# VHH binders against Ras and Rab interactor 2 (RIN2): the designs that were tried, part 10

Target 1, 92 residues: Ras and Rab interactor 2 (RIN2), of Homo sapiens (Human) (q8wyp3r787to878)
Amino acid sequence: FQNYLRVAFQEVNSGCTGKTLLVRPYITTEDVCQICAEKFKVGDPEEYSLFLFVDETWQQLAEDTYPQKIKAELHSRPQPHIFHFVYKRIKN
Short names: E, the ipSAE of ESMFold2; O, the ipSAE of OpenDDE; V2, 0.75 times the mean of E and O plus 0.25 times the DockQ between their complexes.

## First folded at step 6 (VHH; framework vhh_rezetamig_d1)

Design k22 (from k2 with T110Y F111M Y113V)
Fold by ESMFold2-Fast, scan of step 6:
Structure k22 (fold): chain B 92 residues (1-92), chain A 124 residues (1-124)
Amino acid sequence: as target 1 above (92 residues)
Amino acid sequence: QLQLQESGPGLVKPSETLSLTCTVSGGSISSRSYYWGWIRQPPGKGLEWIGHIYKSGSTYYNPSLENRVTISVDTSKNQFSLKLSSVTAADTAVYYCARHKGYSYGDTYYMDVRGQGTLVTVSS
């Protein structure tokens, strides 16, 4: 069991920063976005969302998904996948 | 109550672009909870996930198709569409539009609502 979620913060013209969040197993993407807005000090949280970056592609996570469940599912696959959770602007 | 309906040409020539539209009725595609996507079934084969889109316009495509696929959403018309470029006979299939709740990746794409499907034949 792991209650940690690593989230990278991607901002225009700045390097990637990141934080490891201690979260409950059924925390929602909306809840993670609220935590990220506070911890990364964004003034316009409505312009940001949590994305899954896997195999050079971006997928915006729907607000009512569970990042810890997504993480567990990706870890359980037969072939390994390199993936990252990234909090970033929807429009870039 | 929620219904999805595919529309578009049933015949496409090799090398052309396959274009389909899905019309959603009885619910809004501008939803915080759902993705909207396309799957297909070639004759005699299993289902293949093509890709999906979120209300923001953010897309995720099957890596084997991603260089040929574009999915777009028009929330004002309550529609989303598929364009598949450079088609060949191997793209002949029944195409379905679908709604997906939660996360899905690759072959484990979960549909909770699906259209009736439309046959697209690629032939000269």
Scores: ipSAE 0.100, ipTM 0.532, lowest interface PAE 5.0, mean pLDDT 83

Design k34 (from k2 with G106P D107G; at its last look DockQ between E and O 0.11; V2 from the best seeds 0.00; counts 0 for: pae O 4.6 > 2, placed apart)
Fold by OpenDDE, look of step 7:
Structure k34 (fold): chain B 92 residues (1-92), chain A 124 residues (1-124)
Amino acid sequence: as target 1 above (92 residues)
Amino acid sequence: QLQLQESGPGLVKPSETLSLTCTVSGGSISSRSYYWGWIRQPPGKGLEWIGHIYKSGSTYYNPSLENRVTISVDTSKNQFSLKLSSVTAADTAVYYCARHKGYSYPGTYTFDYRGQGTLVTVSS
């Protein structure tokens, strides 16, 4: 198991930047969000969340989910899927 | 109000292909953020997820059925369909079409709308 998670930071009018996070398998989405807030220097983390983009859909991840497990599950599928973890603002 | 309705033959012979269509009304299949899928419940057993399709045509199937399942979507008719080939008695079940909003850890799907179901019996 690879202890890395690629997360893209999507900011309005600033484009999208990505970082590779070194995280343990059982890190929660909440924890990942905290790491993202720090690494991307987000001042208002309460307005951000971690999203999964897969199969052309956006899914907001609940705080108690495990992104690394989701990643592993997606990789285990018979058909390859392109997916992205994206740290971005929650839409109103 | 969104409604899903299954239609198709209730009887299929062994080795033939089960074919069902789900007609969606009160909403569009082209809506974002939803997958359109099929589930089934064999007699005396729990619900089994078969697969789903997105409006783009992207599909994902239950690995146990992947080789026999084809799900398609017709956005112009606001319908999506299930084909299950090489059926056996084990495929006898109530089949439901349903809508869900994608992945839910640890690998389940939550359906917000589902059809009333249609019994498909595999028998000679």
Scores: ipSAE 0.024, ipTM 0.321, lowest interface PAE 4.6, mean pLDDT 89
Fold by ESMFold2-Fast, scan of step 6:
Structure k34 (fold): chain B 92 residues (1-92), chain A 124 residues (1-124)
Amino acid sequence: as target 1 above (92 residues)
Amino acid sequence: QLQLQESGPGLVKPSETLSLTCTVSGGSISSRSYYWGWIRQPPGKGLEWIGHIYKSGSTYYNPSLENRVTISVDTSKNQFSLKLSSVTAADTAVYYCARHKGYSYPGTYTFDYRGQGTLVTVSS
């Protein structure tokens, strides 16, 4: 079974673009970053990571986490939060 | 065996900066899986999350404290530190360093290890 993960790409000179990725449920944050580096054509992938943006805060997701499980957990919260997965530079 | 050990002054004067260091042994602070952070417990109150840091230097702070808090990491010493500026009597608490999940979200924090805690009293 395959699930969808929406990932935004944030760059300094641009509005935010996004892609919907068809991913495995067990995909890691490291795997997602590798896919994003290819799809968004970044030349310096070591400078980028996957972030969770929620309630006006940014947090870098640890490489050995599972974005689909994080997404499911956020959707299951009683109080709704608007959240986004964003591929962006670590040092901004 | 993972161990976290707090160190720093137990008494801080009002308006000064509270500074604590956490030394990690039996595990690497350059972890691909975990955040490292600080929590505190004022007398008679529950635990309050202060903030955490990832190996990259990315920090995430409690919004109620963010204008006074700095957390930094020194991977060469396997340590991370807390600075809390402009302290008042309300900052008197037992301070713990802790290991957290590699992600978090508003209103929740989860840790699986913490230090023994160090009492910091703000007085005089």
Scores: ipSAE 0.508, ipTM 0.774, lowest interface PAE 1.8, mean pLDDT 87
Fold by ESMFold2, look of step 7:
Structure k34 (fold): chain B 92 residues (1-92), chain A 124 residues (1-124)
Amino acid sequence: as target 1 above (92 residues)
Amino acid sequence: QLQLQESGPGLVKPSETLSLTCTVSGGSISSRSYYWGWIRQPPGKGLEWIGHIYKSGSTYYNPSLENRVTISVDTSKNQFSLKLSSVTAADTAVYYCARHKGYSYPGTYTFDYRGQGTLVTVSS
């Protein structure tokens, strides 16, 4: 029942760090962003969102989407893909 | 209920910019769940995905077009737009605005609603 989601935090001048979050399978992107704002101690959370980085491209994840479902879909593909969930500024 | 309606000039001269607007009714473009995008179909060919935008202004474009494409959103008017620069006859197509699911993956693009389409002809 318990599940894990690895999220990297990308900041312009501080580099990139990561945390493994203990989350439920149905957690939304909006909820992950709230957790990330608290865990990474950002002061301006409205300027951040969760992004999917795959195949050298970035996509902002819509607030009412499910990162665990996206992870499962990417794992189910015939070719393995390297992907990351990244909490970062929307305008970077 | 949900309707997407394309508007804009049907004729564009080569080297100029194609400009279209999509008006959304029966739903809000400020959706937490969906992206808003553009698709086209050249005469006698299949559908080609152009790109999409989220309410935040965040965009994701077809790599083959990304250097010529700008998609914008105006949440106060419940509209989003397409600009395609430096057009040629190859850009003649029926253009559709569309609603997309929560993420896209290169080679796989999913939409659940689209407009009726508008023919844009690139010709002198």
Scores: ipSAE 0.344, ipTM 0.708, lowest interface PAE 3.1, mean pLDDT 86
ESMFold2 (binder alone), look of step 7: mean pLDDT 82; pTM 0.840

Design k38 (from k2 with H100T Y105W Y113L)
Fold by ESMFold2-Fast, scan of step 6:
Structure k38 (fold): chain B 92 residues (1-92), chain A 124 residues (1-124)
Amino acid sequence: as target 1 above (92 residues)
Amino acid sequence: QLQLQESGPGLVKPSETLSLTCTVSGGSISSRSYYWGWIRQPPGKGLEWIGHIYKSGSTYYNPSLENRVTISVDTSKNQFSLKLSSVTAADTAVYYCARTKGYSWGDTYTFDLRGQGTLVTVSS
């Protein structure tokens, strides 16, 4: 289970979809964005980024962060919060 | 050379809002993929993470402080700021602004750069 990452895809004029990615533990946010661009078939990947949505707050993840490490830290909290990784446009 | 420098009052009265600004020089907040944040060290205690902000304005705060903390970024001034409301003597600490590459949900700190620190005393 630890080597998967669930990512939602948000588009203004399309339905919300998601994919489960099989990833390495040290995969970077940049690598995840490249995989998402291919799998969600986006033609303008430079306009998208990976975001973390937690407690009604959006965080854009820096390119050199590790989503699997972030996921593990969030899961290990004594009071875990509901969170989502979302691949979406930087500017709506 | 990229540098961070804290500024703001060194003395704050109980119940008031502590306000600090970090000025970034030698580089741009908006052109780098880093988080910009605040950490503090109370006398005789360890380092405590307060919160971080990304250049887009997205924030995450320490859960123990989140209802009192606001961090904001002004990319046009190359600055980011901390407001901590309803202060008490327990908020007396050296406050540092910092740049971090990594993201951590809790007490893990990963940073390249840190300001010199500014002592904020809450008294009276």
Scores: ipSAE 0.000, ipTM 0.158, lowest interface PAE 13.5, mean pLDDT 78

Design k46 (from a6 with Y105W)
Fold by ESMFold2-Fast, scan of step 6:
Structure k46 (fold): chain B 92 residues (1-92), chain A 124 residues (1-124)
Amino acid sequence: as target 1 above (92 residues)
Amino acid sequence: QLQLQESGPGLVKPSETLSLTCTVSGGSISSRSYYWGWIRQPPGKGLEWIGHIYKSGSTYYNPSLENRVTISVDTSKNQFSLKLSSVTAADTAVYYCARHKGYSWGETYTFDYRGQGTLVTVSS
């Protein structure tokens, strides 16, 4: 329901910052990555993507996925899961 | 139209590496929308998700198998592969390659296409 998405920015050696984005329900992962590139001031946006971290696992989100739908699905689960959206480099 | 076809040896000895390839036709493995993965079904049991890969090479593996699994993608051949090391009789199963919609998290069964399946028997 809430029209916001919390995204952490992970840079090696500089810790983790984060931003709360006001977004539309049908915003795509690609759209979120474009917003993050602007807000986190990355000069090489093609090297970054949005990742979903859940518990001890993580995966890159496909460009045509919908982060707000993913967030809603994770919140609707009966067992609590700790999850974070992280904007970071594809290759470490 | 879209076809996924498994290939590889049907017999693997205990302790060796199971190696399978999936050939994709009628669609591109470099898709912006899909993950490509492996699932298996041991005789008389349910489906088990093994892992998946995105066109970038980013992988996500079933935590129970992650120490033995490697999935790789070859976008130039429109193929992706599975290596499962240190196999035992418990790894005997029908193995399917599959296309996963959007994302897959915690569930084995969120796929919209799969191959015919190939039986891999682990026996001496």
Scores: ipSAE 0.352, ipTM 0.707, lowest interface PAE 2.8, mean pLDDT 84

Design k47 (from k2 with Y103F Y105W)
Fold by ESMFold2-Fast, scan of step 6:
Structure k47 (fold): chain B 92 residues (1-92), chain A 124 residues (1-124)
Amino acid sequence: as target 1 above (92 residues)
Amino acid sequence: QLQLQESGPGLVKPSETLSLTCTVSGGSISSRSYYWGWIRQPPGKGLEWIGHIYKSGSTYYNPSLENRVTISVDTSKNQFSLKLSSVTAADTAVYYCARHKGFSWGDTYTFDYRGQGTLVTVSS
């Protein structure tokens, strides 16, 4: 039961890089953050979170949300939305 | 048993700032699973979502209100607050604080707990 999630990594002092993650449908935001910390080699994972960027707006995803469900919900809405999942620092 | 209680003045003058506080009891505002927010209902209209905050201080506001809205959280007091600046008669409504479990986007918003609501009238 594998699906793909595209996540951008945004660094203050570096360019934005992106990765396509192989994930299960009910993977949590906390699980995605752990994968991102490993793949992007983050030394202070507690300072990072997964954000949704949609319609020029940022929203931090709560740890118990399901990014694949959020993705499906946005795709199913009547008005089309362009959105990105971005792993980035909470406050820096 | 979770309870949310709004507090603040029931009358605000045009051009001033409306300030409300929500006190949370029977549960922690520092929960990893929830957002805490404000919704309102003007007389004769439906519910309007104002914005919400996560335990980290990260906020998301209704774009129609975002230039006037500030939501803040004080985890030490188990409280969160709303400031709405430059009020007009159109801001007259019953204001509710609420807890949100799931992600919601666009004009559709759901909550699983809500305060009793407080009527705020904007009048000279």
Scores: ipSAE 0.330, ipTM 0.722, lowest interface PAE 3.0, mean pLDDT 86

Design k5 (from k1 with Y105W)
Fold by ESMFold2-Fast, scan of step 6:
Structure k5 (fold): chain B 92 residues (1-92), chain A 124 residues (1-124)
Amino acid sequence: as target 1 above (92 residues)
Amino acid sequence: QLQLQESGPGLVKPSETLSLTCTVSGGSISSRSYYWGWIRQPPGKGLEWIGHIYKSGSTYYNPSLENRVTISVDTSKNQFSLKLSSVTAADTAVYYCARHKGYSWGDKYTFDYRGQGTLVTVSS
């Protein structure tokens, strides 16, 4: 139950939805993007990537990073932070 | 193995554009694991993150500098560049190009490699 990743899907034309994904710690950002393309039914997956939203800033996660490790690192911070993983278009 | 080398003019006049290039050797800027960026250190002050870029062309800039900064990549030359417009004496600093983690939050200037730095003086 600890291997869940909440991902929001941001579409410019249809608004924002979210899904909870089962993601093991060794699954890369590229792998998560493939799962998102399938689950959000994206026809042009090469135009999308996974972003980290934290403290009102957006960062594209590099393809060979590990979202579950990033999530664990953020949860280990002593100060309270609000963060989200967002699957969205790169050029926006 | 990895080396980053800054190049560009050491003297820029007030109101002009500061332009620097970073040449990367021993690694590819088309990396799937890293961002490439610029940091600076004004005399007597701490490090200030300017911005960084990913191989996709996605750029992320320090909000205090965002309206003056452009970072670009040239993957064919394994180089990335900084343009900082409308410079003043406050832009006098040692400028470093750097490799950053492929994710960041908070400080955004966590890096594992940097160039030797180049001093840029803004003076008439």
Scores: ipSAE 0.333, ipTM 0.670, lowest interface PAE 2.4, mean pLDDT 84

Design m1
Fold by ESMFold2-Fast, scan of step 6:
Structure m1 (fold): chain B 92 residues (1-92), chain A 125 residues (1-125)
Amino acid sequence: as target 1 above (92 residues)
Amino acid sequence: QLQLQESGPGLVKPSETLSLTCTVSGGSISSRSYYWGWIRQPPGKGLEWIGHIYKSGSTYYNPSLENRVTISVDTSKNQFSLKLSSVTAADTAVYYCARHKGYSYGDTYSYFDYRGQGTLVTVSS
Protein backbone atom coordinates (compact mmCIF):
# COMPACT_ATOMS: atom_id res chain seq x y z
CA PHE B 1 0.00 0.00 0.00
CA GLN B 2 1.00 3.57 -0.79
CA ASN B 3 -1.34 4.99 1.89
CA TYR B 4 -0.37 2.88 4.89
CA LEU B 5 1.13 3.50 8.31
CA ARG B 6 2.90 0.78 10.28
CA VAL B 7 2.37 1.22 14.02
CA ALA B 8 3.93 -0.89 16.77
CA PHE B 9 2.09 -1.37 20.06
CA GLN B 10 4.39 -1.39 23.10
CA GLU B 11 2.91 -2.54 26.40
CA VAL B 12 5.21 -2.68 29.43
CA ASN B 13 4.72 -6.38 30.33
CA SER B 14 3.14 -7.78 27.13
CA GLY B 15 5.87 -7.20 24.55
CA CYS B 16 5.46 -5.57 21.13
CA THR B 17 2.91 -6.25 18.40
CA GLY B 18 2.24 -4.25 15.25
CA LYS B 19 -0.47 -3.33 12.79
CA THR B 20 -0.53 -1.77 9.33
CA LEU B 21 -3.18 0.93 9.10
CA LEU B 22 -4.70 2.13 5.84
CA VAL B 23 -4.93 5.90 6.34
CA ARG B 24 -5.44 9.13 4.40
CA PRO B 25 -2.47 11.51 3.86
CA TYR B 26 -3.75 14.20 6.27
CA ILE B 27 -4.85 11.96 9.11
CA THR B 28 -3.78 13.53 12.43
CA THR B 29 -1.85 11.92 15.26
CA GLU B 30 -5.06 12.27 17.36
CA ASP B 31 -6.99 10.28 14.72
CA VAL B 32 -4.27 7.60 14.58
CA CYS B 33 -4.36 7.29 18.39
CA GLN B 34 -8.14 6.81 18.22
CA ILE B 35 -7.71 3.98 15.70
CA CYS B 36 -4.91 2.40 17.77
CA ALA B 37 -7.00 2.49 20.96
CA GLU B 38 -9.72 0.51 19.14
CA LYS B 39 -7.39 -1.92 17.32
CA PHE B 40 -5.16 -2.64 20.35
CA LYS B 41 -8.13 -2.70 22.77
CA VAL B 42 -6.80 -0.23 25.35
CA GLY B 43 -9.19 0.73 28.16
CA ASP B 44 -7.34 3.90 29.20
CA PRO B 45 -6.56 5.68 25.91
CA GLU B 46 -5.81 8.98 27.70
CA GLU B 47 -2.62 7.36 29.07
CA TYR B 48 -1.30 6.53 25.56
CA SER B 49 0.14 8.50 22.68
CA LEU B 50 1.85 7.99 19.36
CA PHE B 51 5.64 8.20 19.51
CA LEU B 52 8.30 8.41 16.83
CA PHE B 53 11.45 6.37 17.46
CA VAL B 54 14.31 7.50 15.23
CA ASP B 55 18.11 7.64 15.73
CA GLU B 56 17.80 6.14 19.25
CA THR B 57 15.47 9.00 20.27
CA TRP B 58 11.84 8.78 21.45
CA GLN B 59 9.52 11.68 20.63
CA GLN B 60 5.84 12.04 21.54
CA LEU B 61 4.02 13.34 18.48
CA ALA B 62 1.76 16.33 19.18
CA GLU B 63 -1.94 15.54 18.58
CA ASP B 64 -2.26 18.00 15.67
CA THR B 65 0.64 16.62 13.63
CA TYR B 66 0.37 14.48 10.49
CA PRO B 67 2.15 11.10 10.71
CA GLN B 68 2.06 10.56 6.93
CA LYS B 69 3.81 13.94 6.40
CA ILE B 70 6.40 13.00 9.03
CA LYS B 71 6.90 9.63 7.30
CA ALA B 72 7.30 11.37 3.91
CA GLU B 73 9.85 13.83 5.32
CA LEU B 74 11.92 11.01 6.87
CA HIS B 75 11.82 9.05 3.57
CA SER B 76 12.93 12.14 1.61
CA ARG B 77 16.20 12.58 3.55
CA PRO B 78 19.42 11.76 1.67
CA GLN B 79 20.87 9.65 4.49
CA PRO B 80 18.55 6.70 5.25
CA HIS B 81 16.98 6.71 8.72
CA ILE B 82 15.36 3.73 10.38
CA PHE B 83 12.24 4.88 12.21
CA HIS B 84 9.17 3.44 13.88
CA PHE B 85 5.78 4.80 14.91
CA VAL B 86 4.94 3.33 18.31
CA TYR B 87 1.68 3.56 20.25
CA LYS B 88 2.63 3.33 23.92
CA ARG B 89 2.05 4.76 27.40
CA ILE B 90 3.18 8.36 27.89
CA LYS B 91 4.93 7.51 31.19
CA ASN B 92 6.89 4.31 31.90
CA GLN A 1 0.16 37.85 19.55
CA LEU A 2 2.38 35.01 20.68
CA GLN A 3 5.41 36.17 22.69
CA LEU A 4 8.13 34.17 24.47
CA GLN A 5 10.36 35.83 27.06
CA GLU A 6 13.45 34.35 28.74
CA SER A 7 14.35 35.31 32.31
CA GLY A 8 17.10 34.29 34.72
CA PRO A 9 20.61 35.28 35.88
CA GLY A 10 23.07 36.52 33.23
CA LEU A 11 26.09 35.33 35.19
CA VAL A 12 26.59 31.82 36.61
CA LYS A 13 29.68 30.49 38.38
CA PRO A 14 31.47 27.34 37.15
CA SER A 15 30.09 24.09 38.67
CA GLU A 16 26.75 25.74 39.57
CA THR A 17 23.33 25.19 37.94
CA LEU A 18 22.11 27.52 35.21
CA SER A 19 18.38 28.16 35.63
CA LEU A 20 16.18 29.94 33.06
CA THR A 21 12.41 30.40 32.75
CA CYS A 22 10.37 31.12 29.63
CA THR A 23 7.07 32.98 30.00
CA VAL A 24 4.56 32.43 27.18
CA SER A 25 1.91 35.07 26.44
CA GLY A 26 -0.68 35.31 23.66
CA GLY A 27 -0.87 31.51 23.41
CA SER A 28 -1.30 28.43 25.61
CA ILE A 29 1.53 26.15 26.67
CA SER A 30 -1.16 23.42 26.98
CA SER A 31 -1.59 23.50 23.19
CA ARG A 32 -2.08 20.07 21.59
CA SER A 33 -0.16 21.27 18.52
CA TYR A 34 3.23 22.35 19.90
CA TYR A 35 6.28 21.47 21.91
CA TRP A 36 8.24 24.11 23.86
CA GLY A 37 12.02 24.08 23.99
CA TRP A 38 15.43 25.63 24.41
CA ILE A 39 18.20 26.36 21.94
CA ARG A 40 21.49 28.17 22.47
CA GLN A 41 24.22 29.86 20.46
CA PRO A 42 27.77 29.98 21.88
CA PRO A 43 29.92 32.91 20.71
CA GLY A 44 31.13 32.35 17.14
CA LYS A 45 29.24 29.05 16.73
CA GLY A 46 25.96 27.83 15.30
CA LEU A 47 22.68 27.13 17.03
CA GLU A 48 22.54 24.06 19.28
CA TRP A 49 19.25 22.41 20.26
CA ILE A 50 19.08 21.67 24.00
CA GLY A 51 15.71 19.97 24.36
CA HIS A 52 11.96 20.37 24.34
CA ILE A 53 8.85 19.41 26.33
CA TYR A 54 5.22 18.63 25.53
CA LYS A 55 2.23 19.65 27.72
CA SER A 56 2.17 16.10 29.15
CA GLY A 57 5.66 16.54 30.66
CA SER A 58 7.31 14.34 28.00
CA THR A 59 10.88 15.59 27.47
CA TYR A 60 13.42 15.13 24.66
CA TYR A 61 17.04 16.15 25.19
CA ASN A 62 20.10 16.57 23.03
CA PRO A 63 22.11 13.39 23.81
CA SER A 64 25.30 15.44 24.28
CA LEU A 65 23.60 17.40 27.12
CA GLU A 66 21.07 14.91 28.55
CA ASN A 67 23.12 14.07 31.67
CA ARG A 68 23.00 17.74 32.77
CA VAL A 69 19.66 19.02 31.42
CA THR A 70 16.19 19.14 32.94
CA ILE A 71 13.28 20.88 31.24
CA SER A 72 10.00 21.27 33.12
CA VAL A 73 6.61 22.80 32.39
CA ASP A 74 4.18 24.69 34.64
CA THR A 75 0.89 24.91 32.76
CA SER A 76 -0.77 26.93 35.55
CA LYS A 77 1.75 29.77 35.00
CA ASN A 78 2.06 29.25 31.24
CA GLN A 79 5.83 28.81 31.73
CA PHE A 80 8.56 26.28 31.05
CA SER A 81 12.06 26.16 32.49
CA LEU A 82 15.59 24.94 31.85
CA LYS A 83 18.10 23.71 34.42
CA LEU A 84 21.62 22.92 33.24
CA SER A 85 23.87 21.54 35.98
CA SER A 86 27.66 21.57 36.44
CA VAL A 87 28.26 24.48 34.08
CA THR A 88 31.63 25.40 32.59
CA ALA A 89 32.88 28.24 30.39
CA ALA A 90 31.78 26.14 27.37
CA ASP A 91 28.15 26.74 28.41
CA THR A 92 28.52 30.50 27.82
CA ALA A 93 25.93 31.31 25.13
CA VAL A 94 22.84 33.25 24.19
CA TYR A 95 19.92 31.05 25.31
CA TYR A 96 16.57 31.15 23.49
CA CYS A 97 13.25 29.62 24.41
CA ALA A 98 11.20 28.52 21.42
CA ARG A 99 7.98 26.95 20.18
CA HIS A 100 8.41 23.76 18.20
CA LYS A 101 5.99 22.30 15.64
CA GLY A 102 4.75 18.99 16.97
CA TYR A 103 7.80 16.73 16.58
CA SER A 104 11.60 16.92 16.51
CA TYR A 105 14.06 15.33 14.13
CA GLY A 106 17.62 16.06 12.98
CA ASP A 107 19.17 19.47 13.72
CA THR A 108 15.89 20.29 15.50
CA TYR A 109 16.37 24.05 15.84
CA SER A 110 15.20 24.31 12.21
CA TYR A 111 11.68 23.28 13.33
CA PHE A 112 11.16 26.15 15.79
CA ASP A 113 8.65 28.63 14.38
CA TYR A 114 8.84 31.22 17.20
CA ARG A 115 11.58 32.07 19.66
CA GLY A 116 12.28 34.65 22.32
CA GLN A 117 14.77 37.48 21.89
CA GLY A 118 17.44 35.49 23.75
CA THR A 119 19.33 36.05 26.97
CA LEU A 120 23.13 36.00 27.31
CA VAL A 121 24.41 33.69 30.04
CA THR A 122 28.10 34.04 30.89
CA VAL A 123 29.81 31.33 32.95
CA SER A 124 32.63 33.06 34.82
CA SER A 125 34.02 33.28 38.26
Scores: ipSAE 0.094, ipTM 0.504, lowest interface PAE 5.0, mean pLDDT 84

Design m10
Fold by ESMFold2-Fast, scan of step 6:
Structure m10 (fold): chain B 92 residues (1-92), chain A 125 residues (1-125)
Amino acid sequence: as target 1 above (92 residues)
Amino acid sequence: QLQLQESGPGLVKPSETLSLTCTVSGGSISSRSYYWGWIRQPPGKGLEWIGHIYKSGSTYYNPSLENRVTISVDTSKNQFSLKLSSVTAADTAVYYCARHSKGYSYGDTYTFDYRGQGTLVTVSS
């Protein structure tokens, strides 16, 4: 019923940090971004988004996607893949 | 007895490339279960993840450093290496090589299950 989602926070000129979020299976990217803004205490949440980093590529996740479903699909792949959910600024 | 040992110059001049090697003993870099990476700690600051590599050669870099970082692996020597170009005084830090399991979150300090002792790299003219 309850699932965990690992999210890294990347801030300009600061060290990276991460948090494990206790989330429901159908939590949306929009909901995750709201939680991240609160937990990482960002004052300008409209400038941030949730990204997926996998196979050396960055993908900005659309607000209506489901990170737990994306996570499950990546875990089901036959070849080893490392991936990360990263909450960071859209523009750098 | 897994051991990771950093090596490389402790002094690097500004604008040059910082080059470090990690020698792994008591375990294989070609293991399918692990990724191999670099983290650093500037004086008086927290840990910062630099990047990591898998046995296939696939690399994953901290986006704030990605245009300056290259990590490579040499399975014949059981070593992996870091190159950080165009260094400045802000790159002065203790550098650690590390091992971590699959599925950890990017940048999470506690996801590394083993680290070397660390090597201080000072950027100074």
Scores: ipSAE 0.000, ipTM 0.105, lowest interface PAE 15.5, mean pLDDT 78

Design m11
Fold by ESMFold2-Fast, scan of step 6:
Structure m11 (fold): chain B 92 residues (1-92), chain A 125 residues (1-125)
Amino acid sequence: as target 1 above (92 residues)
Amino acid sequence: QLQLQESGPGLVKPSETLSLTCTVSGGSISSRSYYWGWIRQPPGKGLEWIGHIYKSGSTYYNPSLENRVTISVDTSKNQFSLKLSSVTAADTAVYYCARHGKGYSYGDTYTFDYRGQGTLVTVSS
């Protein structure tokens, strides 16, 4: 699998930026959140989490999940579906 | 079958807002499988991704342009639009509307699998 993960950062004022993270295949959601907090310069990382947006559904990823594995499973589906990893506030 | 067509003024004065509309035919903007966006190519330079939008109105913008860019969608007209404020001569480019197909990557111009023919926008008085 590719050793990169694209993550969108959702700001309060509807601004949305993204970063490509170079990560290992079994990096955890907790580790990705730590990297995102540093890269997106958030001062209150405890208020943020990594979410998966697929089709029209939001899912908060548990800290012990593996985003690269989730990405690979979604990418292996027979039909094209839009999905995004989004680092955003838990309560929005 | 799928066609994307840009429309809007070909000349914009410095400091004004550049406004373009993309009309989609042969496909639905309301499809859950696609994002719709804008890319541009200044004369003699490479492609630059501007931003994209989902049918829900959720947007993602190029950080270099985000303070000046607004993308909106009108699913009833099967159209989406770009507004780029405070233009300068550096914004002179061929502008393309584009469809973002299967992919998990924001901001990657290589994920746009269809684009319109392009429209030249010149910023000059």
Scores: ipSAE 0.000, ipTM 0.108, lowest interface PAE 15.5, mean pLDDT 77

Design m12
Fold by ESMFold2-Fast, scan of step 6:
Structure m12 (fold): chain B 92 residues (1-92), chain A 125 residues (1-125)
Amino acid sequence: as target 1 above (92 residues)
Amino acid sequence: QLQLQESGPGLVKPSETLSLTCTVSGGSISSRSYYWGWIRQPPGKGLEWIGHIYKSGSTYYNPSLENRVTISVDTSKNQFSLKLSSVTAADTAVYYCARHPKGYSYGDKYTFDYRGQGTLVTVSS
């Protein structure tokens, strides 16, 4: 069973790119942030976090949450909403 | 230089709790780059992943064992531990502690780059 997680990266100068990560099913937000810091080559990973953007609302995900579980719950909703995982600075 | 060493009783009675400790030397369990975990191999069978822990205390367990397993970490002692409750003869195995690089893998697989030599735990009366 394949598990993919699409994560957008919001750069300091308003750049935005995305990557699809192959991840373990019970990967944590902390694990995803570490992968993102390495893949997006951020020098100050302590200033970044993983956010969920859904229904025009930003939610910072706690380190011990499970993005794949969150994704599955969002996909299983009746009339699912558009959502994005975004790795970005805590303070813009 | 990195060594992982299992310790704990080699004999556990049915229905009791199996308790093992892994001592890490030549490296720090507070490293951001690694999980620390447990795998086992029953006689004549393949490896089974039990679970792993990150320095923060975040744990990931094999769903088939989730209700019986607790893994904990003690960064001050550079150790992590396994408790497996309600043991039966089916839990007889060589138990290994292991280091797992953080990153990504397919959900049906795991990887480790170091392990201890293993400790045989027999469940009998």
Scores: ipSAE 0.000, ipTM 0.142, lowest interface PAE 16.2, mean pLDDT 80

Design m13
Fold by ESMFold2-Fast, scan of step 6:
Structure m13 (fold): chain B 92 residues (1-92), chain A 125 residues (1-125)
Amino acid sequence: as target 1 above (92 residues)
Amino acid sequence: QLQLQESGPGLVKPSETLSLTCTVSGGSISSRSYYWGWIRQPPGKGLEWIGHIYKSGSTYYNPSLENRVTISVDTSKNQFSLKLSSVTAADTAVYYCARHKGYSYGPDTYTFDYRGQGTLVTVSS
């Protein structure tokens, strides 16, 4: 179903964990970041953002983008690429 | 009205670094909604996306160019810049700075809603 979003959490002290979020189709990247800050218990949410990892490269998603729409577009590409949504620090 | 203006040298020697700056007026580069980037058009060819930057300094580059490209942002001056190292005659093109809403994925999928007038950069000895 299109109303779930798998997000990995990258942290410097304990490695990487992940969660599957139940989200609405038009949830924004800003809304996802707020959910992630709460669920991953982040004390400094202003230092984190949602990134797209695709083709071994990182892209910070703009706050007004729609991760479910991005997910759908990536799945519909003629040659599907492996991608991940990752909640991580902007600078490390 | 949003306006983007490229500036920089029109002639670069082979093996040197191409350096361009984009000045944004009529809108803020420190936007939560937009990416700011560079595209180019070599003579007789289509548009090629080079890369883009978000207000945080986070960059995403065309994989074909990523080892030679650096894009930086200066939100206090409302400007962003391109450096392309080790240039050859194949880098001769009209270079445009541009704004994009949403994400960009890959060179063939980049779309933009505003663009500068373009500046011709010739790589020649």
Scores: ipSAE 0.262, ipTM 0.664, lowest interface PAE 3.3, mean pLDDT 84

